# Designs tried in a protein design chat: VH-VL binders against Stromal cell-derived factor 2-like protein (SDF2). Part 4

Target 1, 181 residues: Stromal cell-derived factor 2-like protein (SDF2), of Arabidopsis thaliana (Mouse-ear cress) (q93ze8)
Amino acid sequence: VEITYGSAIKLMHEKTKFRLHSHDVPYGSGSGQQSVTGFPGVVDSNSYWIVKPVPGTTEKQGDAVKSGATIRLQHMKTRKWLHSHLHASPISGNLEVSCFGDDTNSDTGDHWKLIIEGSGKTWKQDQRVRLQHIDTSGYLHSHDKKYQRIAGGQQEVCGIREKKADNIWLAAEGVYLPLNE

## First folded at step 1 (VH-VL)

Design em8 (framework fv_emicizumab_arm2)
Fold by ESMFold2-Fast, scan of step 1:
Structure em8 (fold): chain C 181 residues (1-181), chain A 117 residues (1-117), chain B 107 residues (1-107)
Amino acid sequence: as target 1 above (181 residues)
Amino acid sequence: QVQLVESGGGLVQPGGSLRLSCAASGFTFSSYGIQWVRQAPGKGLEWVSSISYSGGSTYYRREVKGRFTISRDNSKNTLYLQMNSLRAEDTAVYYCARVYDEGFDYWGQGTLVTVSS
Amino acid sequence: DIQMTQSPSSLSASVGDRVTITCKASQSISDYLAWYQQKPGQAPELLIYDASSLESGVPDRFSGSRYGTDFTLTISSLQPEDIATYYCQQSYDTPYTFGGGTKVEIK
């Protein structure tokens, strides 16, 4: 199934099977922005992300997301954007990944390049992808480092500049908007 | 109402074993991590062990690692602490406590474990 | 292990007094700190989580604050029912460690 602009997806980390998750709780250090974690639960209302284009492009609802496209991911429940910057992540000291802004506030720290592994032309369900942050060049990353403060074994999500197996994600579940044309 | 009730404490000789239970009610037990905390008579609080909501991750204080095993049965809303090779310094009231996001919000009343000859 | 140094170990104050208890972490723990109240013969109760967030049902005379690795629990106007031992706990890394406790008594 094609992942189109406007679709709400869950991103699953390939190696750990955890879903990209956020909640309305800020980091206690670094930026103080809303935290982003990996969540082990199969059913989680806080792990839906809406695929959006960057402002000023010609992309519209229902258009396919092409390999190499620059996109934004909006947390469905809090309306904030998946974001990164040069602050250190809490456990590993890598690049902090957070949620920032709202429906009217977005900046270049919300911009991610979609990298499809292999030779796929457009983003599809269950396809192996990387998300590379434009401003820092860090890849969206997770690992088997768990927050001790949060029950349920939630994992650190951060950015690292090296391509590794731990940067691979799949769009596993979602509410997919029908493909245009 | 949320309740945690510990049981299984008692008098045991050094080298002996006990299994503690913590029965949960009033909330969705399978959605929360739980910890065991102990307190020796007249002393402060000491964290012993924690378990994730699914039972997939367990953590232990160094002094009990290999002797104690934390486990849970989500179908029975019950947490367990299997204590083997007990020592005099393990004498304490043992509490279970629910982890709610970034705090430990509900505690049981405790069960006394006495290790003595 | 992360050491939590709590002071004072005991204090005696009058009803209506402002009471402050401090807790120092041996390293940065961000805001991963909770404060508990334990009355004689009872289980501990959560007062403050995430360094400064007041637990539901806890009187607003209790507050928590952070400055670097220094954490403070404040009781703005001590009441008779506040006679208890207070503990801080870090949850940044295992083993989760408690401070040594502060016994609060009324004069």
Scores: ipSAE 0.007, ipTM 0.470, lowest interface PAE 12.1, mean pLDDT 86

Design em9 (framework fv_emicizumab_arm2)
Fold by ESMFold2-Fast, scan of step 1:
Structure em9 (fold): chain C 181 residues (1-181), chain A 118 residues (1-118), chain B 107 residues (1-107)
Amino acid sequence: as target 1 above (181 residues)
Amino acid sequence: QVQLVESGGGLVQPGGSLRLSCAASGFTFSSYGIQWVRQAPGKGLEWVSSISYSGGSTYYRREVKGRFTISRDNSKNTLYLQMNSLRAEDTAVYYCAKEGYWSDFDYWGQGTLVTVSS
Amino acid sequence: DIQMTQSPSSLSASVGDRVTITCKASQSISDYLAWYQQKPGQAPELLIYDASSLESGVPDRFSGSRYGTDFTLTISSLQPEDIATYYCQQSYDTPYTFGGGTKVEIK
């Protein structure tokens, strides 16, 4: 299944099988922005992200997302954008990944390049992809490092500049908008 | 604690059909992809088919495409392989194997023998 | 298709010997390679994943390494229970492909 702009998707970390998750809880360190974690459960209402284009482009709801496109991911329940910056992540000290802004506030720290592994011109469900943060060049990353107090068994999500196996994600469950005719 | 148990193998004539099952336990079945791998008597391992965690994506070896159908029922923790238009060269032990954390296959069943012969 | 060329096809060694098995990918597969051990009459078991990571419960005499598209499985001190056929498999892209196997026997 094709992933189009406007679709709400869950992103599953290939190596850990945890879903990209956020909720209305800020980091206790770094930026103090809303935290982003890996969540082990499949049935999680806080793991939906709406695929959006960068403002000012010609991309429309229902258009396919091309390999190499710059996109934004909006957390469905809190309306904040998947974000990164030069603050240290809480467990590993890598690049912090957070949620920032709202429907009217977004900046370049919300911009991610979609990289499809292997051959493939457009984003499809279950494809192995990387998300590279434009401003920092960090790849969206997770690992088997768990929070003790702020997430209770949830895993750290961070950015690293090295292209590694632990940067691979798949679009898993979702409410997929039909591809435009 | 992880277990995969294959069943449904047997003797069938060329052109016939068989449905293999793989019953899974000890892990969250709906979170992992699974593959079918076969091994002809005295020969090496040969990948046959894979299915994604949701069943939304399926992949096949060229020689079985259109004849074999992989599917899963996540509510029953069971994987299936429907095999149609069977040929002598399909004779093999069929294993199911669970995808691991690094897209390796960390747990394998004991296999079920399929013999296609007149 | 990504081809995996495994060598040697068979080898005989003595208990305590260092054994090496190689696997070459026809193109870059990064670290998406696993090694499996199959004892006679049994299902394959995972030994090494992500090219060089030892699976839990596997003896530390087994190790894996990568140089470009060349992968090596090493048994540092062969034991009688290591009599088996060993296979590499790439999981970088479908069709997932196995090497031809290496049968390890003890003299």
Scores: ipSAE 0.006, ipTM 0.474, lowest interface PAE 15.5, mean pLDDT 86

Design ga1 (framework fv_gatralimab)
Fold by ESMFold2-Fast, scan of step 1:
Structure ga1 (fold): chain C 181 residues (1-181), chain A 119 residues (1-119), chain B 111 residues (1-111)
Amino acid sequence: as target 1 above (181 residues)
Amino acid sequence: EVQLVESGGGLVQPGGSLRLSCAASGFTFSDYAMNWVRQAPGKGLEWVGQIRSKANSYATHYAESVKGRFTISRDDSKNSLYLQMNSLKTEDTAVYYCARGYEDSFDYWGQGTTVTVSS
Amino acid sequence: DIVMTQTPLSLSVTPGQPASISCKSSQSLLYSEGKTYLNWVLQKPGQSPQRLIYEVSNRFSGVPDRFSGSGSGTDFTLKISRVEAEDVGVYYCMQGTHYPTFGQGTKLEIK
């Protein structure tokens, strides 16, 4: 199944099987922006991300997302954008990944390059991909470093500039919009 | 008054099994994550594992040194915590403490029960 | 695992004098909600471990105010302003940011 602009997807970290998650809980350090974590459960309403183009590109709802495209991921529940910047992540001290803005406010820190592993030309469900943050060159990354409080069992999500096995993600569950072709 | 009382310790040969119990009283047991922590003779403290409360689906976590050999369980109706220890090694010789979780720390500890793995 | 390193491993203090114990973690203990889950535990000779300090600087109920914790990130300190005979024992730092790990312990002796 093709992942098209407008689709709502869950991103699963290949190695840990945790889903990319956010809630209306800010980081207490770094930027103070909304936190992003890895969630162990499959049934989670806070793990949906809407695939959106960069403003001004006029990609249409239902268009395929090409390998190497610059995209934005909007957290469905809070309407904020997957974001990164030069603040340190709480556990590992890597690049902080947060949620920023709203439906009308977005900046270049919300821009991610979709990198499809192998020779695929368009993004498909269950395909191995990396998301590289444009401004920092950091890859969306997770690992077996867990938060222990109320979010106990949730994993740190951060950015690292090295291409590693721990920055491979798959679009797993979702509400997929039909391909326009 | 909060109390935690361990039992079940003893002498076991290598490869053997043993089950420890911890009886809790003086608080709403089902609201708390519970932990096992051990201390080898003359050595420091080592966390063994934990079991979360019902609110966290009774999730269990273990130190790498015991993973696959030890199992933690609880019975909220009996205010009891258990540690099933299988494939025991001489390195498992220690005093085993039951400890109540609080603010990602431990606020109450039992008196401990001694496990000796030797011939 | 996060490695916790204490210094010194042993110290001897005359009653009424201050004592200081350092604890260093191999990774930052700062959690996403701005809390740092560094704790201190005391074990008196022949006794079970007992609670002392949680979240860097918070004393558990019943802990005298002569005990104080401080620090951030990877560097933490436990101070006793005026050591009393009852304070003898082994002090452990412990992190709760990930699965719990303890320092080696610092033996405090008086006399």
Scores: ipSAE 0.000, ipTM 0.464, lowest interface PAE 14.3, mean pLDDT 86

Design ga10 (framework fv_gatralimab)
Fold by ESMFold2-Fast, scan of step 1:
Structure ga10 (fold): chain C 181 residues (1-181), chain A 125 residues (1-125), chain B 111 residues (1-111)
Amino acid sequence: as target 1 above (181 residues)
Amino acid sequence: EVQLVESGGGLVQPGGSLRLSCAASGFTFSNAWMNWVRQAPGKGLEWVGQIKSKTEGGTTHYAESVKGRFTISRDDSKNSLYLQMNSLKTEDTAVYYCARVEYSTLPGYTEFDYWGQGTTVTVSS
Amino acid sequence: DIVMTQTPLSLSVTPGQPASISCKSSQSLLDSEGNTYLNWVLQKPGQSPQRLIYKVSNRDSGVPDRFSGSGSGTDFTLKISRVEAEDVGVYYCMQGTHWYTFGQGTKLEIK
């Protein structure tokens, strides 16, 4: 299934099988912005992200997302953008990944380059991808470092500048908008 | 300002059932992880179980001594926590307290910062 | 379960003198984020429990500075630098690293 602009998707970390998650709990360190974690389980309503273009581009709702496109991911429930910056992540001290802004407030720290593994031209469900943050060059990353009691076994999500196996994500469950003809 | 008020305690026979309530005020109840802790007459404190906030999965966990007999639930619209106690034993005789785990930032939380006044459950013939 | 062991189980102190309570856990309370979930709780006669100290050494609001917590790993101590009559009650240590368990309690009485 094609992942089109406007689709709501769950991103699953390939190595850990945890989904990219957020809710209205801020970081107590670093930026103080809304936290982003890896959540086990399929039924989590806080794991939906709306695929959006960068403002001012020609991309429309229902258009396919091309390999190498710069995109934004909006957390469906809180309307905030997947974001990164030069603050340290709480467990590993890598680049913090947070949620920032709202429907009318977005900045370049919300911009991610979609990198499709292999020769695929457009983003499809279950395809191996990386998301590289434009401003920091950090790859969206997760690992088996858990927030134990603090977040019920949820895993740290951060950015790292090295291209590794732990940077691979798949678009798993979703509500897919029809592909434009 | 923060208040937790338990109710529903009383006298029950062995094998009976009882439902306890805890009414919360003065904080955002929906963000808190809520707990039941009990204290048998002249004895120490014993954790009974916990229910997490819905944003943290709304999951429940129980002490082995009550697992399968007690069920914790919450109603965020009423700022209320519940403990349904089934198949009561004389060993369940205790004062039951509700207590909160404040969870509002990551990675931070703090355990049992506020407690209720308790409600007494006596299991006897 | 993590077992929490307190010593002594009872303590009688003359007002103005110091008191010390030890708490040992059957395994380390340090989590993967560097936090140690060790709390001290006081229950005064006829009252509900109240927390005094969280994460080893942090005093709750309104707790006098004569109370101090210290320790790491498996060994923890609560100290009262000068005991007052109002400090009478049962003190419990409590861990939150793997669910929740309490020590047996230490009864503090005034001579």
Scores: ipSAE 0.026, ipTM 0.546, lowest interface PAE 6.0, mean pLDDT 89

Design ga2 (framework fv_gatralimab)
Fold by ESMFold2-Fast, scan of step 1:
Structure ga2 (fold): chain C 181 residues (1-181), chain A 120 residues (1-120), chain B 111 residues (1-111)
Amino acid sequence: as target 1 above (181 residues)
Amino acid sequence: EVQLVESGGGLVQPGGSLRLSCAASGFTFSDYAMNWVRQAPGKGLEWVGQIRSKANSYATHYAESVKGRFTISRDDSKNSLYLQMNSLKTEDTAVYYCTRDYGWDEFDYWGQGTTVTVSS
Amino acid sequence: DIVMTQTPLSLSVTPGQPASISCKSSQSLLYSEGKTYLNWVLQKPGQSPQRLIYEVSNRFSGVPDRFSGSGSGTDFTLKISRVEAEDVGVYYCMQGTHYPTFGQGTKLEIK
């Protein structure tokens, strides 16, 4: 299934099987912005992200997302953007990944390059992909380092500049908008 | 029986340094995150900072009031937690407690405390 | 930081009578997995703080059943059904949803 602009998706970390998650709890250090974690299990209403283009581009709702496209991911429930910057992540000290802004407030720290592993031209469900943050060059990353304050063991999500096996994500569950013809 | 015993408190001049220790027994120290919490004379409780276990790369977190001045460390081979306090201010005068995390930032056991007085 | 506000700041109770302490947080303490990291801590005169209640309503080991915690979101209550002399001290609410913060404390005294 094609992942199109406007689709709401869950991003599953390939190695850990945890989903990219956010809630309205801020980080206690670094930026103080809304935290982003890996959530265990499949049923989680806080793991949906809307695929959006960068403002001012020609992409329309229902258009396929091309390999190498610069995109934004909006947290469905809080309307904030998946974001990164030069603050240290809480557990590993890598690049902090947070949620920032709202429907009318977005900046370049919300821009991520979609990198499809292999020869695929457009983003499809279950494809192995990386998301590279434009401003920092950090890859969206997770690992089995868990927050001790969270029952069920939510995992750290951060940015790391090296390509590693722990940078691979899949679009798993979702509410997919039909592909434009 | 879980026991935490703090030591190293004393009188220090403003701008000085002091190192506190906490000796743990009765549990597998290396499995737990540890915290420092302080209480100024006649005041309430204030979290100072924490250090995670080896499984979380000994990550440290600090209250904004002490960040850059205090450093938390641990020695799992000695079942010991430390607080290195630099650039001490009079407002750092307090009883300092070490506390064990009960899994998720829930302080289940507290030590007896050690008194730090910063005075000229 | 999440601000924790307790009322009352002082409470005087005749032995055998009930006591109630309220705690309000500046934002919801509910975490995504349905957990609420609201704790109650007691400091008896001349003693170290001790854990009383965790995750809103769970009594810590050795805590008598006359103590109960309740609440959700931003509003929490600690109740003592029948106050005893040994219950004298300062009660603090504490959140662990983010970096730990404490209420200002409620002093419980016997009349």
Scores: ipSAE 0.000, ipTM 0.490, lowest interface PAE 12.9, mean pLDDT 87

Design ga3 (framework fv_gatralimab)
Fold by ESMFold2-Fast, scan of step 1:
Structure ga3 (fold): chain C 181 residues (1-181), chain A 121 residues (1-121), chain B 111 residues (1-111)
Amino acid sequence: as target 1 above (181 residues)
Amino acid sequence: EVQLVESGGGLVQPGGSLRLSCAASGFTFSDYAMNWVRQAPGKGLEWVGQIRSKANSYATHYAESVKGRFTISRDDSKNSLYLQMNSLKTEDTAVYYCARDIYGDYAFDIWGQGTTVTVSS
Amino acid sequence: DIVMTQTPLSLSVTPGQPASISCKSSQSLLYSEGKTYLNWVLQKPGQSPQRLIYEVSNRFSGVPDRFSGSGSGTDFTLKISRVEAEDVGVYYCMQGTHYPTFGQGTKLEIK
């Protein structure tokens, strides 16, 4: 199944099987922006992310997402963008990953490069991918380090400049918009 | 032979705008991340922002104090770096230096001579 | 932002004697890839800043071997084994682990 612009997807961390998750709880350190974590449950309304293009491109709803495309991921429930910056993540001290903005407010810190592992010209369900933050060069990363106070057993999500096995994600569950033509 | 030369500084009133330029020579400008660093009169150094190379999609980073007011850009065909400063405040008064980032991780190896910006009315 | 604190704020040294400058960060500068992005910059009177040391202990090309950097985590030191007249100026430590921040500077004078 093709992942098209406008689709709402759940991103599963390959190694831990946790889903990329956010809620309205802010980080207690670093930026103080809305926190992003790994959630162990498959059934979670806070794990949907809408795939959006960067403003000013020709991409439209239903178009395939090409390998190497720069995209934005909007948290469906809170309307905020997956974001990163040069603040330390709370557990590991890596690059903080947060949610920022709203439907009308987005900046370059919301831009992620889709890197498809192996062969393939467009993004498909269950395909191994990396998401590299444009501004920091950090890869979206997770690991077996748990929050105790702000997320109750949920795992840290952060950015790391080193390419590792822990940077691999798959688009797992979702509400997939049909491919244009 | 490797040089960075800033220009465009001057006197401007609060709320005004100014555009600084930095001309690079003696190296392959397009391969390097570039930074702006400023120094207020009689004070220490303060980082303003960075623009990365084309290989890193010209990503930009800014100090919190200037974010939303300043924009960094570059023209690799002209070996030039720019700082567009809007909504200038008196606390933006400083000598502005451009600096080359040897590895893209804020290790500055080449610095320009600086250009002075005075925000006063 | 990470706060960088230098001590002392000024030093007056007789030529040929050693000098030592301390730099402390409010947070560890060790990045997850195992590197520590702590740099030293020198600004001579009336001149632009110039390179000295990067990644704690690496001298830039052209920097004399009398300059050495050391440290880890939050505590760093710049040492000059034998101060020369040309070493006069303000020394800044800076971190590049997060968005760059500089120490307040240490002024080195001869006499």
Scores: ipSAE 0.000, ipTM 0.446, lowest interface PAE 19.6, mean pLDDT 87

Design ga4 (framework fv_gatralimab)
Fold by ESMFold2-Fast, scan of step 1:
Structure ga4 (fold): chain C 181 residues (1-181), chain A 122 residues (1-122), chain B 111 residues (1-111)
Amino acid sequence: as target 1 above (181 residues)
Amino acid sequence: EVQLVESGGGLVQPGGSLRLSCAASGFTFSDYAMNWVRQAPGKGLEWVGQIRSKANSYATHYAESVKGRFTISRDDSKNSLYLQMNSLKTEDTAVYYCARDLGYYDSTFDYWGQGTTVTVSS
Amino acid sequence: DIVMTQTPLSLSVTPGQPASISCKSSQSLLYSEGKTYLNWVLQKPGQSPQRLIYEVSNRFSGVPDRFSGSGSGTDFTLKISRVEAEDVGVYYCMQGTHYPTFGQGTKLEIK
């Protein structure tokens, strides 16, 4: 199944099988922005992300997302954008990944390059991908380091500049919009 | 009165298996995360692993030293916590304690059991 | 793993005198809500560990007020204002920020 602009997806970390998650809890260090974590359960209403283009592009709802496209991921429940910057992540000291802004407030720190592993031309469900943050070159990353204070043993999500096995994500569950003509 | 009572310890040979139990009473067991902590003879405390409550999908976490060999489970209908230990090594010799975690948000151990002794020796 | 280091490893105190135990973590224990999950556990000779202090400075019910905890970030202290005979045992600091880890323990003896 094609992942099109406007689709709401859950991103599963391949190695740990945790889903990319956020809610209203801010980081207590670094930026103080809304935290982003890996959630161990499959059933989680806070793990949906809407695939959006960068503002001012020609992409429209239902269009396929091409390999190498620059995209934004909007947290469905809080309307904030998956974001990164030069603050240190709380557990590992890598690049902090947070949620920022709202429906009308977005900046370049919300821009991620979709990198499809292998020869695929467009993003498909269950396909191995990396998300590389444009401004920092950090890859969306997770690992087996858990926040004890957060219910369910949620994992750290951060950015690292090295291309590693822990940078692989799959679009798993979702509400997929049909592909345009 | 909160009580945690471990059982199932004993003498096993290297490579063997053993199952420990922890019987809980005096509180709503299903609401709490539970932990296993061990103490080798004359040594300090070492965390073994955790199982979260039903609200957190019974998620389990393990110390690296036991990962792949030990499995934690629980039966809320019996107010019981379990530790299945496989491929036992001499360095697993310890008193094993169960501990209640106050933490929905953190790990804070408030009640501990009396412990059950596991000896792994030929 | 977060490494917890206690100093001293043992101390002998005359009854009625104060005692102080230090605990250092290899990284900050501060969390997103401003809380710090540093706990103290006491193990009396021949007994199971028992709760003492949680979140740096909070005494569990039944813990005498002569016990106090303090600290922030990576450096923490447990103080006993006037040591009594029943305080003998091994004191452990424990972090709950990540996978739980314990200090080596500090043995408190009466002189």
Scores: ipSAE 0.000, ipTM 0.473, lowest interface PAE 13.3, mean pLDDT 87

Design ga5 (framework fv_gatralimab)
Fold by ESMFold2-Fast, scan of step 1:
Structure ga5 (fold): chain C 181 residues (1-181), chain A 123 residues (1-123), chain B 111 residues (1-111)
Amino acid sequence: as target 1 above (181 residues)
Amino acid sequence: EVQLVESGGGLVQPGGSLRLSCAASGFTFSDYAMNWVRQAPGKGLEWVGQIRSKANSYATHYAESVKGRFTISRDDSKNSLYLQMNSLKTEDTAVYYCARETLYGDYWYFDLWGQGTTVTVSS
Amino acid sequence: DIVMTQTPLSLSVTPGQPASISCKSSQSLLYSEGKTYLNWVLQKPGQSPQRLIYEVSNRFSGVPDRFSGSGSGTDFTLKISRVEAEDVGVYYCMQGTHYPTFGQGTKLEIK
């Protein structure tokens, strides 16, 4: 299934099987912005992200997302953008990944380059991909480091500048907007 | 928008009881461990106790100076934190702050504080 | 309980000059995995305490870069490179390695 601009997706971390998650709780360190974590459950209303283009581009709803495209991911429930910056992540001290802004407020810290592993030209369900933050060059990353205050564990999500097996994500579930043409 | 507001302070006699409340707004209260910290007039800060979230079975911890006399509780449906103070002593006279712990971190740190409520224990 | 001792207890500084506050713990604050949970808290006159520095040297968002923390083991320092009028208040060191304990506080005043 083709992932198009306007689609709502769940991103699953390949190695841990946890899904990219956010809700309205802020980090207690660093930026104080809305936190982003890995959630262990398959059924989670806070794991949907809307695929959006960078403002001012020619991309429109229903267009395929090309390999190497710069995109934004909007958290469906809170309307904030997946974001990164030079603050340290709480557990590992890597680059903090947060949610920032709203429907009318977005900045370059919300821009991520989609990197499709292999020779694929457009983003499809279950393809192995990396998301590289434009401003910091950090790859969206997760690992088996748990927040101690949450029983059963939500995992840290952060950015690291090295390509590793722990930066691979799949669009596992979603409400897919039909492909144009 | 994110705030903690304490209430229930007042004047009480030694040996008396008092119940403090803390109303939370602007964040998902149920996710956070909450604390009480006090400050005696002209003195420094002293941690009183902690109550953890539902994920940690609402576990409570107390400073030795208040253990057995003070009880912390919470009502997540009302976004409220409570401190029941029994067998009050003159040295319990202080401004009492409720404070929110870092959720996504592995250390003791208070990232949000209320405005405080004053408790005076005197005869 | 870990005892936290601050020096000086009071400090008066001319605007633009540096300030330095020392904090000593009765035992090492090094926790497992090599982390040291020493934090600094500021209480401005008539206000609630507010967060300043965590894990020895990390500034919270919004804290000016003229504030810096350093140290290891049992000896820690908070420095302000150029004191400004808005920095007036009481500074507390706090350990989070065990049940939280605070230093006595250092009152910073402008001359």
Scores: ipSAE 0.012, ipTM 0.550, lowest interface PAE 8.9, mean pLDDT 88

